# VH-VL binders against Defective in cullin neddylation protein 1 (DCN1), part 1

Scores and structures below are computed, not measured.

Target 1, 240 residues: Defective in cullin neddylation protein 1 (DCN1), of Yarrowia lipolytica (q6c0b6)
Amino acid sequence: MVRSDWRAQEIRRVMTFTGSKEKTARDALEKFDWNVEVAIDHILNTPQVDLSGASKVFDKYRNADSDEIDLDGTIQYITDLGLSLEEPTVLAVAMTAGSPSVGTFTRKPFVEGWAAIGGDTLPAQQKLCRSFAESMTSLNADFQKIYKFTYGFLLQEGQRVLPQETAVDYWRLLLTGKYEHLDKWLSFVTEKYKRNISRDAWNMLYEFMLFQAKDPSLESYDEDGAWPSVIDEYVEFLKE
Positions, changes and structure headers below are counted from each chain's first letter, unless a header gives other numbers; Kabat numbers aren't used for antibody chains.
F, E and O stand for the ipSAE by ESMFold2-Fast, ESMFold2 and OpenDDE, each averaged over both directions (binder to target, target to binder). V2 = 0.75 x the mean of E and O + 0.25 x the DockQ between their complexes.
[cut] marks letters that were taken out.
Atom coordinates printed by the task and the answers are left out, and those that the model quotes come from them; centres of patches stay.

## First folded at step 1 (VH-VL)

Design d8
Fold by ESMFold2, look of step 2:
Structure d8 (fold): chain C 240 residues (1-240), chain A 125 residues (1-125), chain B 110 residues (1-110)
Amino acid sequence: as target 1 above (240 residues)
Amino acid sequence: QVQLQQSGPRLVRPSQTLSLTCAISGDSVSSNSAAWSWIRQSPSRGLEWLGRTYYRSKWYNDYAVSVKSRITVNPDTSRNQFTLQLNSVTPEDTALYYCARLGMITFGGVKFDYWGQGTLVTVSS
Amino acid sequence: QSALTQPASVSGSPGQSITISCTGTSSDVGGYNYVSWYQQHPDKAPKVLLYEVSNRPSGVSSRFSGSKSGNTASLTISGLQAEDQADYHCSSYTSSSTLVFGGGTKLTVL
């Protein structure tokens, strides 16, 4: 007797009742321990996201041999989005499309990321990029997500901390026009601090920028408070 | 600071392979913020981009159409360098060869921010 | 593939302004904003002056500026100095060959 026969039967039952494809039925059954009623309920109550539109956009820019968007494809894609390669908005695209590293995209994260927010065509993606650019004009919660994303995006495989030169370049990219004291921070980092940048230092600068915007004279700054030592050192640098 | 140092022979016979090496200091050949290129210069053609290698979870290569059938650019992570191999050379391949870093700050860069010192290679019998 | 066209030479006197053109096609200069300019002194490697048409890397004098109109990019050098005497090269992205360069322009400071 073929024991796997019962699984094929249950897959057919789910497919027949829900109208789903075999893979969808099998995945639901496996997720719910082959409980047919629960798998059927899951499928009927879970909207399916149509990935075909974003997939077609990916096809336009992919290298046919690798099925990836390589550096050439990225240049073409970012141009067609109406963006400069080195403007900060491209980091929002990287976050949305799950880019694994600078200058590349892979299919699954690209398609799923865009589809999830309605980026089903190149014009739709262009419109979303205009919204990204608007959200990146000030220090706000949406911009903070992109700012925090950037640290991990820039780390090379196996790297614990971000090289100072890389951090300085991306602070200029992200914070020009948004942090009044950016030049002072960069001078402190390059002339006094002189160390590579931890994730905590990267993230806590953002919190300090929000604090400093509310208290420009730093009258309420607590040098014994919860700030990391790099921020304490920066505050002392500002007083010199 | 990033520095590129070139080495390789200055004379190559027709039909042989031109081989040059570019050693990198101050950066890694596997850097996710760079791509590594070979560019040559001659009085008759000016500067000519030949090809590149770069690492993004795997190695990629791109080559100029004019040399695509004859060129290979290979990284060497253990020595932190990359090489040019140009097969079946003719006197028309006589040029000053440069290696250069294509610096990337976001999704791409189209500027060569660091160059090697140049190696004049003569192809003649 | 299309070559980028630059004048073979230009000249100017100290203190004057000069402009070097770089003309391509809709497949390169006209189709992308990824034009760069390089300065090259005799027996030295090129040095980047501008990228993305008009962006100056840190340490490059504001006397160097760039623009693009249609299929033509331009490098303008104002307040010409003796040390500006060099060769100048433009480059552009193109999907057919990744990158192309112009033929170069020799600038003579009189």
Scores: ipSAE 0.503, ipTM 0.765, lowest interface PAE 2.7, mean pLDDT 88
Fold by OpenDDE, look of step 2:
Structure d8 (fold): chain C 240 residues (1-240), chain A 125 residues (1-125), chain B 110 residues (1-110)
Amino acid sequence: as target 1 above (240 residues)
Amino acid sequence: QVQLQQSGPRLVRPSQTLSLTCAISGDSVSSNSAAWSWIRQSPSRGLEWLGRTYYRSKWYNDYAVSVKSRITVNPDTSRNQFTLQLNSVTPEDTALYYCARLGMITFGGVKFDYWGQGTLVTVSS
Amino acid sequence: QSALTQPASVSGSPGQSITISCTGTSSDVGGYNYVSWYQQHPDKAPKVLLYEVSNRPSGVSSRFSGSKSGNTASLTISGLQAEDQADYHCSSYTSSSTLVFGGGTKLTVL
């Protein structure tokens, strides 16, 4: 029996037992050195995510001449989700769908991202967006992920730090109603700090907001702690 | 502060090409949050959007149907400017031409937030 | 592309409130919430007053407000002042992936 014939037989065997496609069967067999039992167990225990639904949604909005969703497609897509561009929830959509830049989507991250959380249809995605919107109402773990994601999403190609003006605008967008001392922070940034915003500064502000909520008097704040200099300066500003 | 400065000829003959340049300061033509646009204004047609160019990992162009066959909007990253070319002009193309920045994500809204000074272009033999 | 319909002119006295309408179709004003309003003084470029129907950019007076119902968007100017005398233009995104403007409205303060 020629080795090629044997392999074909094993692939068919795996397909028969698992109901998987040939490629899936082959990949599993190759991964586990053509151990059929292990390959079958792997396929059966690995959730096969159907990407076809999300892919159809992508096709509805992609550019006719390219396999990308451009600005016009994005505007229509966001509209169909029942959202406006000004809503923070759009950032959750961008994160979920792996948007590479504002107003664009590519197929692979879009399809994989939505499919991973059950966004296989436009109505399903709409429902998820409502859930996203709820998560955006308070400081919570989901919001923190979106918050951290936003920094990198706003950076232009080649930029290492976020322009102060952009940071201020999006802090207003994201933190209004969530951070009691937002106006003080913004005043500090624009009047005292007067520098562009690093990723560390952006991320550590969130941690500080949580810290300050637990200790409003900041009695337990340690300047020798693991806080970046910008936060130390801010604490000094608050004491003045 | 963002500023747009327009330049180009103010008189064009019929069937020739109208060419204008818009120089950008305080922002980049390849900005991730802007679309650079041309708009014209005339007493007969009011304000009319003509087209735009913008960069999102690659360059995109959109044109109004009314001028799509004759219009080209090009970015120049080296000079941080963008241009308008309108071919085969007629007297109907006589108008005040503006370059403008479409702010797409500043506070989430779509708006023309910065404008050039305008250039009156007359098409006459 | 047919321009959005605006009244040619409106007038009011100082301190009054006036409203300018912008009527389109289900393919533009009625289909999207991307309506903008611009103020234009003589020999000046347009200035944005409102975006996405009712949002004010920084520096724009709270006297300017916007709303939308069906295929009609509205700009309301409260406490009319002499400086408000200008042309006002509405704009909307369209289903054809374009932007369309209204015909413009001349506001006279009496």
Scores: ipSAE 0.337, ipTM 0.720, lowest interface PAE 2.1, mean pLDDT 91

## First folded at step 8 (VH-VL; from e5 with heavy chain F107M, light chain G31R)

Design i4
Fold by OpenDDE, look of step 9:
Structure i4 (fold): chain C 240 residues (1-240), chain A 125 residues (1-125), chain B 110 residues (1-110)
Amino acid sequence: as target 1 above (240 residues)
Amino acid sequence: QVQLQQSGPRLVRPSQTLSLTCAISGDSVSSNSAAWSWIRQSPSRGLEWLGRTYYRSKWYNDYAVSVKSRITVNPDTSRNQFTLQLNSVTPEDTALYYCARLGMITMGGIYFDYWGQGTLVTVSS
Amino acid sequence: QSALTQPASVSGSPGQSITISCTGTSSDVGRYNYVSWYQQHPDKAPKVLLYEVSNRPSGVSSRFSGSKSGNTASLTISGLQAEDQADYHCSSYTSSSTYVFGGGTKLTVL
């Protein structure tokens, strides 16, 4: 039995048992090294997401010569979503669609990301963007995810730390109206700290904001705690 | 601070190639947050965007339709610079040429935030 | 693509407010909020004043403000000062994935 015939037979078996499409069956078989039982179990126990809709959306904005959405495609895409580039909601889009860098998208993360949350059409994505926008209005779990995502998203290739200026700009973008002491933080960073921002610093600021909201006097702040030095320094700055 | 330093000849004969270089300091030509552009200025046409190059996992080049057939914008990562080549120039190409950075990671806007000093290029026989 | 339309010149006295208009089309100014304004002094490169219609970069005076209605963007300079005498250029992203500039406006402070 020629290897090709055997594979075809296995695909048919999976299709028969699961009722799945050929592509789904094939992908599962390939994923699990042609173990039919495992593939069947996988298909039956994993919700099958139709990627075709999101893929069509991607096709509308991708570069004509490549399978990527470039800067111009991004501009058009964001515009069609009803957003502007200055809106923090764009970062939610970037996160959802797995943007590898500012102003670009690749097919796989785009399609999988949107499809996973029901973004199979442009209107559906628009609706989701409205929801994203709502989540951006306060410090909440969804916003925190976007906040954390943003750090890595802004890093240049080869950079391990975020330039201070970039960090400041995006803190203004993300935290205006959400952090009462934002101006103090920014002053501290620019006038006292004067260093680039680590991921830990970035992430822990969020935690600190939540902490400070609960304890405005910072009486319970423990310098011996798990806070990065930058936060310790900031607390000292606040006491001055 | 980002600085752009232009260099190249200021006189070009008709039908020849105009070549300019823009050296970048304080940023990278392969920055994920910038697009590097050439813009020219003349009394007759005002400011005119000519083209750009930018890196996002790969290099992209975009050109204005008016010069698309004659223009090449090339990055040089080794020297952290980018160049302009405009072929088959005519007196209409006489202008003050600027290199500029199109900033994307700003507070959201697309605009030219840093400019070179400008290079007056005259096309004359 | 045709340049955005600006008045050739405007003038004002110190302390006054002046407005410079920038009129485009539904394919540029009317389509996008990516309008920027630049100030250019003699023998100098343009300097950005506003981006996305009304946002000021760091270091730009609050005397500069921007708005947009329909296909027309506007730059307003309040409290006009002698140093404001310069050329002003508007720019917009276009549906053709290009950048278009206005013809420029010469501002004279009387």
Scores: ipSAE 0.698, ipTM 0.879, lowest interface PAE 0.8, mean pLDDT 93
Fold by ESMFold2, look of step 9:
Structure i4 (fold): chain C 240 residues (1-240), chain A 125 residues (1-125), chain B 110 residues (1-110)
Amino acid sequence: as target 1 above (240 residues)
Amino acid sequence: QVQLQQSGPRLVRPSQTLSLTCAISGDSVSSNSAAWSWIRQSPSRGLEWLGRTYYRSKWYNDYAVSVKSRITVNPDTSRNQFTLQLNSVTPEDTALYYCARLGMITMGGIYFDYWGQGTLVTVSS
Amino acid sequence: QSALTQPASVSGSPGQSITISCTGTSSDVGRYNYVSWYQQHPDKAPKVLLYEVSNRPSGVSSRFSGSKSGNTASLTISGLQAEDQADYHCSSYTSSSTYVFGGGTKLTVL
């Protein structure tokens, strides 16, 4: 005797109509009191994210003992994506896959991050990386996310500010060809400011770059505005 | 500037354990931008990577297959150093031993940018 | 014996260019661009000259250049100087997740 025979039938009907997996169909039916029409409408109007593809990619590179992608797994993975280890596009991968630090990935952020943007196979991830590289050629909203992500990604345990030397290196990596006045900014930081870089200073440089692009003469710059003091000092440096 | 200073005995008898220490200045053994390796050099094998330790949310160790059953590389965060232990040595383990940093730039570097001064270890009775 | 094959020795006169080869397999030099070159003077530790085939770390002379074709990488030293007399080692990352080195090349400046 099958106690849930009519339920199994309804689950199969939802799966057939929507192309969903059994769990998705059952969860929707349970949520909407087994109303097939409402459950189908819900599934069709709700994005579904299948984690199995990205999980399979993670399996290829993971350390068998720790279920993490370690340094060697990272090197092999980045190589298979068609990327050089030192190109800025790798930071987009780190952000997308939720890498906690240089040379590591953990399963949950990796799988959820890739699945959310359709990176369900290694070839799909390779194609997305080409898109990342294209989007990183200019100042735009996607690049800004990667820029902001980079600060936290580079912090060592116990650090509250980014060492100036590290900040300078990654400003060169990220901003060469994107910020006309990059050399002046780096000269200011190394020759006059001579301090470690706060997260606010890092983030607000990006906002200043956008402001300066719209007002190259800085005619509308307001020292009493919401700019951190490092930006005020930089503006003074530019006027020397 | 990063500097690696080695110490340890230069003569070890067969079947004993070879122990060497590498003290780090200008960086941290737990740096999330580096990995810390031992490499040896002999006339018969040239340069040979032995193993490493590094920290990324947890400690990792990787060892060359040829020595994996005999080697341990341990960090010491309190002294900012790392050690090599190689068990059951034979005269074939006679070599010039180096510690070296694998520098990490954007998801990892794959070259050894800083080296210790080298320690010639002779295995003989 | 070494995983990567280098000539045992090369020689050249001051001002000339010389090239040192490093031949591996499809599992290392042929698969990865993670080839590095190290210079080693007598009684000194190796010093990196090139990484990722052709990139120079800060402070390395532009007289040192690198290239790769198939399973063979090459180090070229132009404008040869007496101080270039040293041993030269290539290395590669390998698909078995280890680092392999060449047997080394002794450069003699005549």
Scores: ipSAE 0.653, ipTM 0.831, lowest interface PAE 1.6, mean pLDDT 88

## First folded at step 9 (VH-VL; from i4 with heavy chain D62K K68E, light chain S36H)

Design j4
Fold by OpenDDE, look of step 10:
Structure j4 (fold): chain C 240 residues (1-240), chain A 125 residues (1-125), chain B 110 residues (1-110)
Amino acid sequence: as target 1 above (240 residues)
Amino acid sequence: QVQLQQSGPRLVRPSQTLSLTCAISGDSVSSNSAAWSWIRQSPSRGLEWLGRTYYRSKWYNKYAVSVESRITVNPDTSRNQFTLQLNSVTPEDTALYYCARLGMITMGGIYFDYWGQGTLVTVSS
Amino acid sequence: QSALTQPASVSGSPGQSITISCTGTSSDVGRYNYVHWYQQHPDKAPKVLLYEVSNRPSGVSSRFSGSKSGNTASLTISGLQAEDQADYHCSSYTSSSTYVFGGGTKLTVL
């Protein structure tokens, strides 16, 4: 029996037992080194996500000549979601849909990302966007994810650190109304620190904001702690 | 800081090709967050957008309908610049030409945040 | 592509408030919140004043504000100063994935 015939038989077997599509059966078999029993068990115990709905949404906005959503497609898409580009909520959309860069989407991360959370239709996505907007109103776990995502999202190819100006702009966008001392931070960054912003600095600012909220006097701040130097310098700045 | 420096001839004869170059500093012509445009200004027509180019895995170009048949906007990654070519010019193409960057916001640049110094191009015999 | 409609000129005295309108169509100003305002002094390139109807870039005075209703966007300048004398241009993204400008407004401070 030629190896190809055997594989075809195993795929059919999995399809018969699970009622799954050929692709699903094949993928499971490949994932589990053609162990039919494990593949069947996996398919039966894993919710099958229908990607067709999200894919249709993608098709509506993709470029006619490429399998990607370009800047113009993004503008239309965001508009149809009921959002404006200036809204921080669009970053949640970018994260959800796995946007590789500003104003661009690719099919696979878009479809998989939306489908995973029930965004199979434009109305469903619109509803989800409303929930995203709510999560953007305070410092919470969901917002933190978006905040961390934003750093990498803004980096240009080959860049390891974020330009200070870009960081400042997006801190204003993301942290206005959420961080009481935002103006002091921005003043420190632009007037004292005067350097580009590392990922560590970006991420640790969020942690520091939470810390500062709990200890406004910063009495418990430990300079010998796991804080990056930029935060240490900021604390010194605040004490002056 | 982003800077745009324009260069090219200031006098073009009718039916010839207008060519301008915009050199970019402080950013990349292939930036994943920017788009690059040409705009012209005249007393009769005011400001007029002509076209744009940007890179997102590939190059995308869009042109104004008024010049679509005659215009080419080309990026040059090796020199970090982009060019304007406008064919078959007439006196109506006399204008102050600007290159500009469409700046980044959350999901794209839709306003012109940086401009070149401008180049007055006169179409005359 | 028809230009957005702006008044040709407006004038005001120092300390006054003035408003410049920008009227488009349902395919541009009426459809998108991507209306922008530019200030242009003589022999200078335009400078962004407001983006997306009402947002101020860094360094732009709070005296400048923007709004939009229907197909009309408005720029308001409060506490008019001599340095505000300039040309003001509105722009909008369009449904054709293009950009359209207004005819420009000359502001004179008396």
Scores: ipSAE 0.775, ipTM 0.920, lowest interface PAE 0.6, mean pLDDT 93
Fold by ESMFold2, look of step 10:
Structure j4 (fold): chain C 240 residues (1-240), chain A 125 residues (1-125), chain B 110 residues (1-110)
Amino acid sequence: as target 1 above (240 residues)
Amino acid sequence: QVQLQQSGPRLVRPSQTLSLTCAISGDSVSSNSAAWSWIRQSPSRGLEWLGRTYYRSKWYNKYAVSVESRITVNPDTSRNQFTLQLNSVTPEDTALYYCARLGMITMGGIYFDYWGQGTLVTVSS
Amino acid sequence: QSALTQPASVSGSPGQSITISCTGTSSDVGRYNYVHWYQQHPDKAPKVLLYEVSNRPSGVSSRFSGSKSGNTASLTISGLQAEDQADYHCSSYTSSSTYVFGGGTKLTVL
């Protein structure tokens, strides 16, 4: 009828203006109640990323009942990426794929996260993991993002601070070979500080590591500055 | 520090159900960084993993094929415990039963880092 | 089903080195590095000694080392001491998403 012809014309108008495929134009029109201007604006302001490849990878590892990658799926997936569960590179995968917690992935963050950086197949993801490992060899801005991501990733429901034991384990994982004084820091935390770790303390240790690398004698360290008290206590411990 | 305390009967008759409980302190049975297992030990079979339970948005279970048709591992969040139910036992199920935590360091389980004290269960008429 | 194969017993004198083998299949030890070693003293629960082939938890002596080649993992104890007398169990994750253990090795320090 006339309504069918009108819709076909609207789809063609959107396709012509945006250069999109028919399905993209139709989906946008349906989403926005067949408002051509809104549909065109949506298409032009929304990056066009193909999610189908990453979705197929997710399908290979998902639990059939939950549509999540569960613990066993995670172990198989990380192994197939060519990684060991112990490698800090696994945390870059968790951040990229938006893992909500240890041993699980959910579909939307996984698919969108990988697709955004070209992880459209398992081999592509394997190659990206090698790039992640390279970027994690030094204290840099990319590694800092992964370091900061890790705190929230490990925090249990209802916790306000990270348990000391968990923090120590992940500091060893993340900082071995990157922070010369790591053993001293861990000794301080376990033997003197003996408290759970706040997000601010976790984040500011990274800033302190960068500061200490530039000023190994800590000559310019200001106890009245913006450092959290745990860092002040650590500096005093270093002088003992 | 995590501690696992076991309880349950030590003598079970053939064809009955073996039931054991593992109480958790220092962690939660619904922890997002652990999974909870039952393992048994006998002279003829050594250590034998039986199954596990863990929580991520929902409960997940996995069981050893050898007992899959007879086993259930049940979490109890209100008591912070998990239980073993093994149906239709025979004398071959006589063993020292352990509960254990599978600790997860990054993206998955790594090893059984905390064990209960063990419960010797005898299946005999 | 996969019981991993270990020697039933091994003995050594104080100060010597000994090696305990753990042989599996291409679906467990040969596929994954999720191979672990547990030490068990009499009347005690097992305690992790090495994880993921060769990693030592805090408090485990560097006298304990591990390796893997093909379908066989190995635990080596150097500088053998009387306190090392115990049972040793290997374990592996499997391609069926289960865990399997070896039969155990009784180490006697002479």
Scores: ipSAE 0.635, ipTM 0.831, lowest interface PAE 1.7, mean pLDDT 89

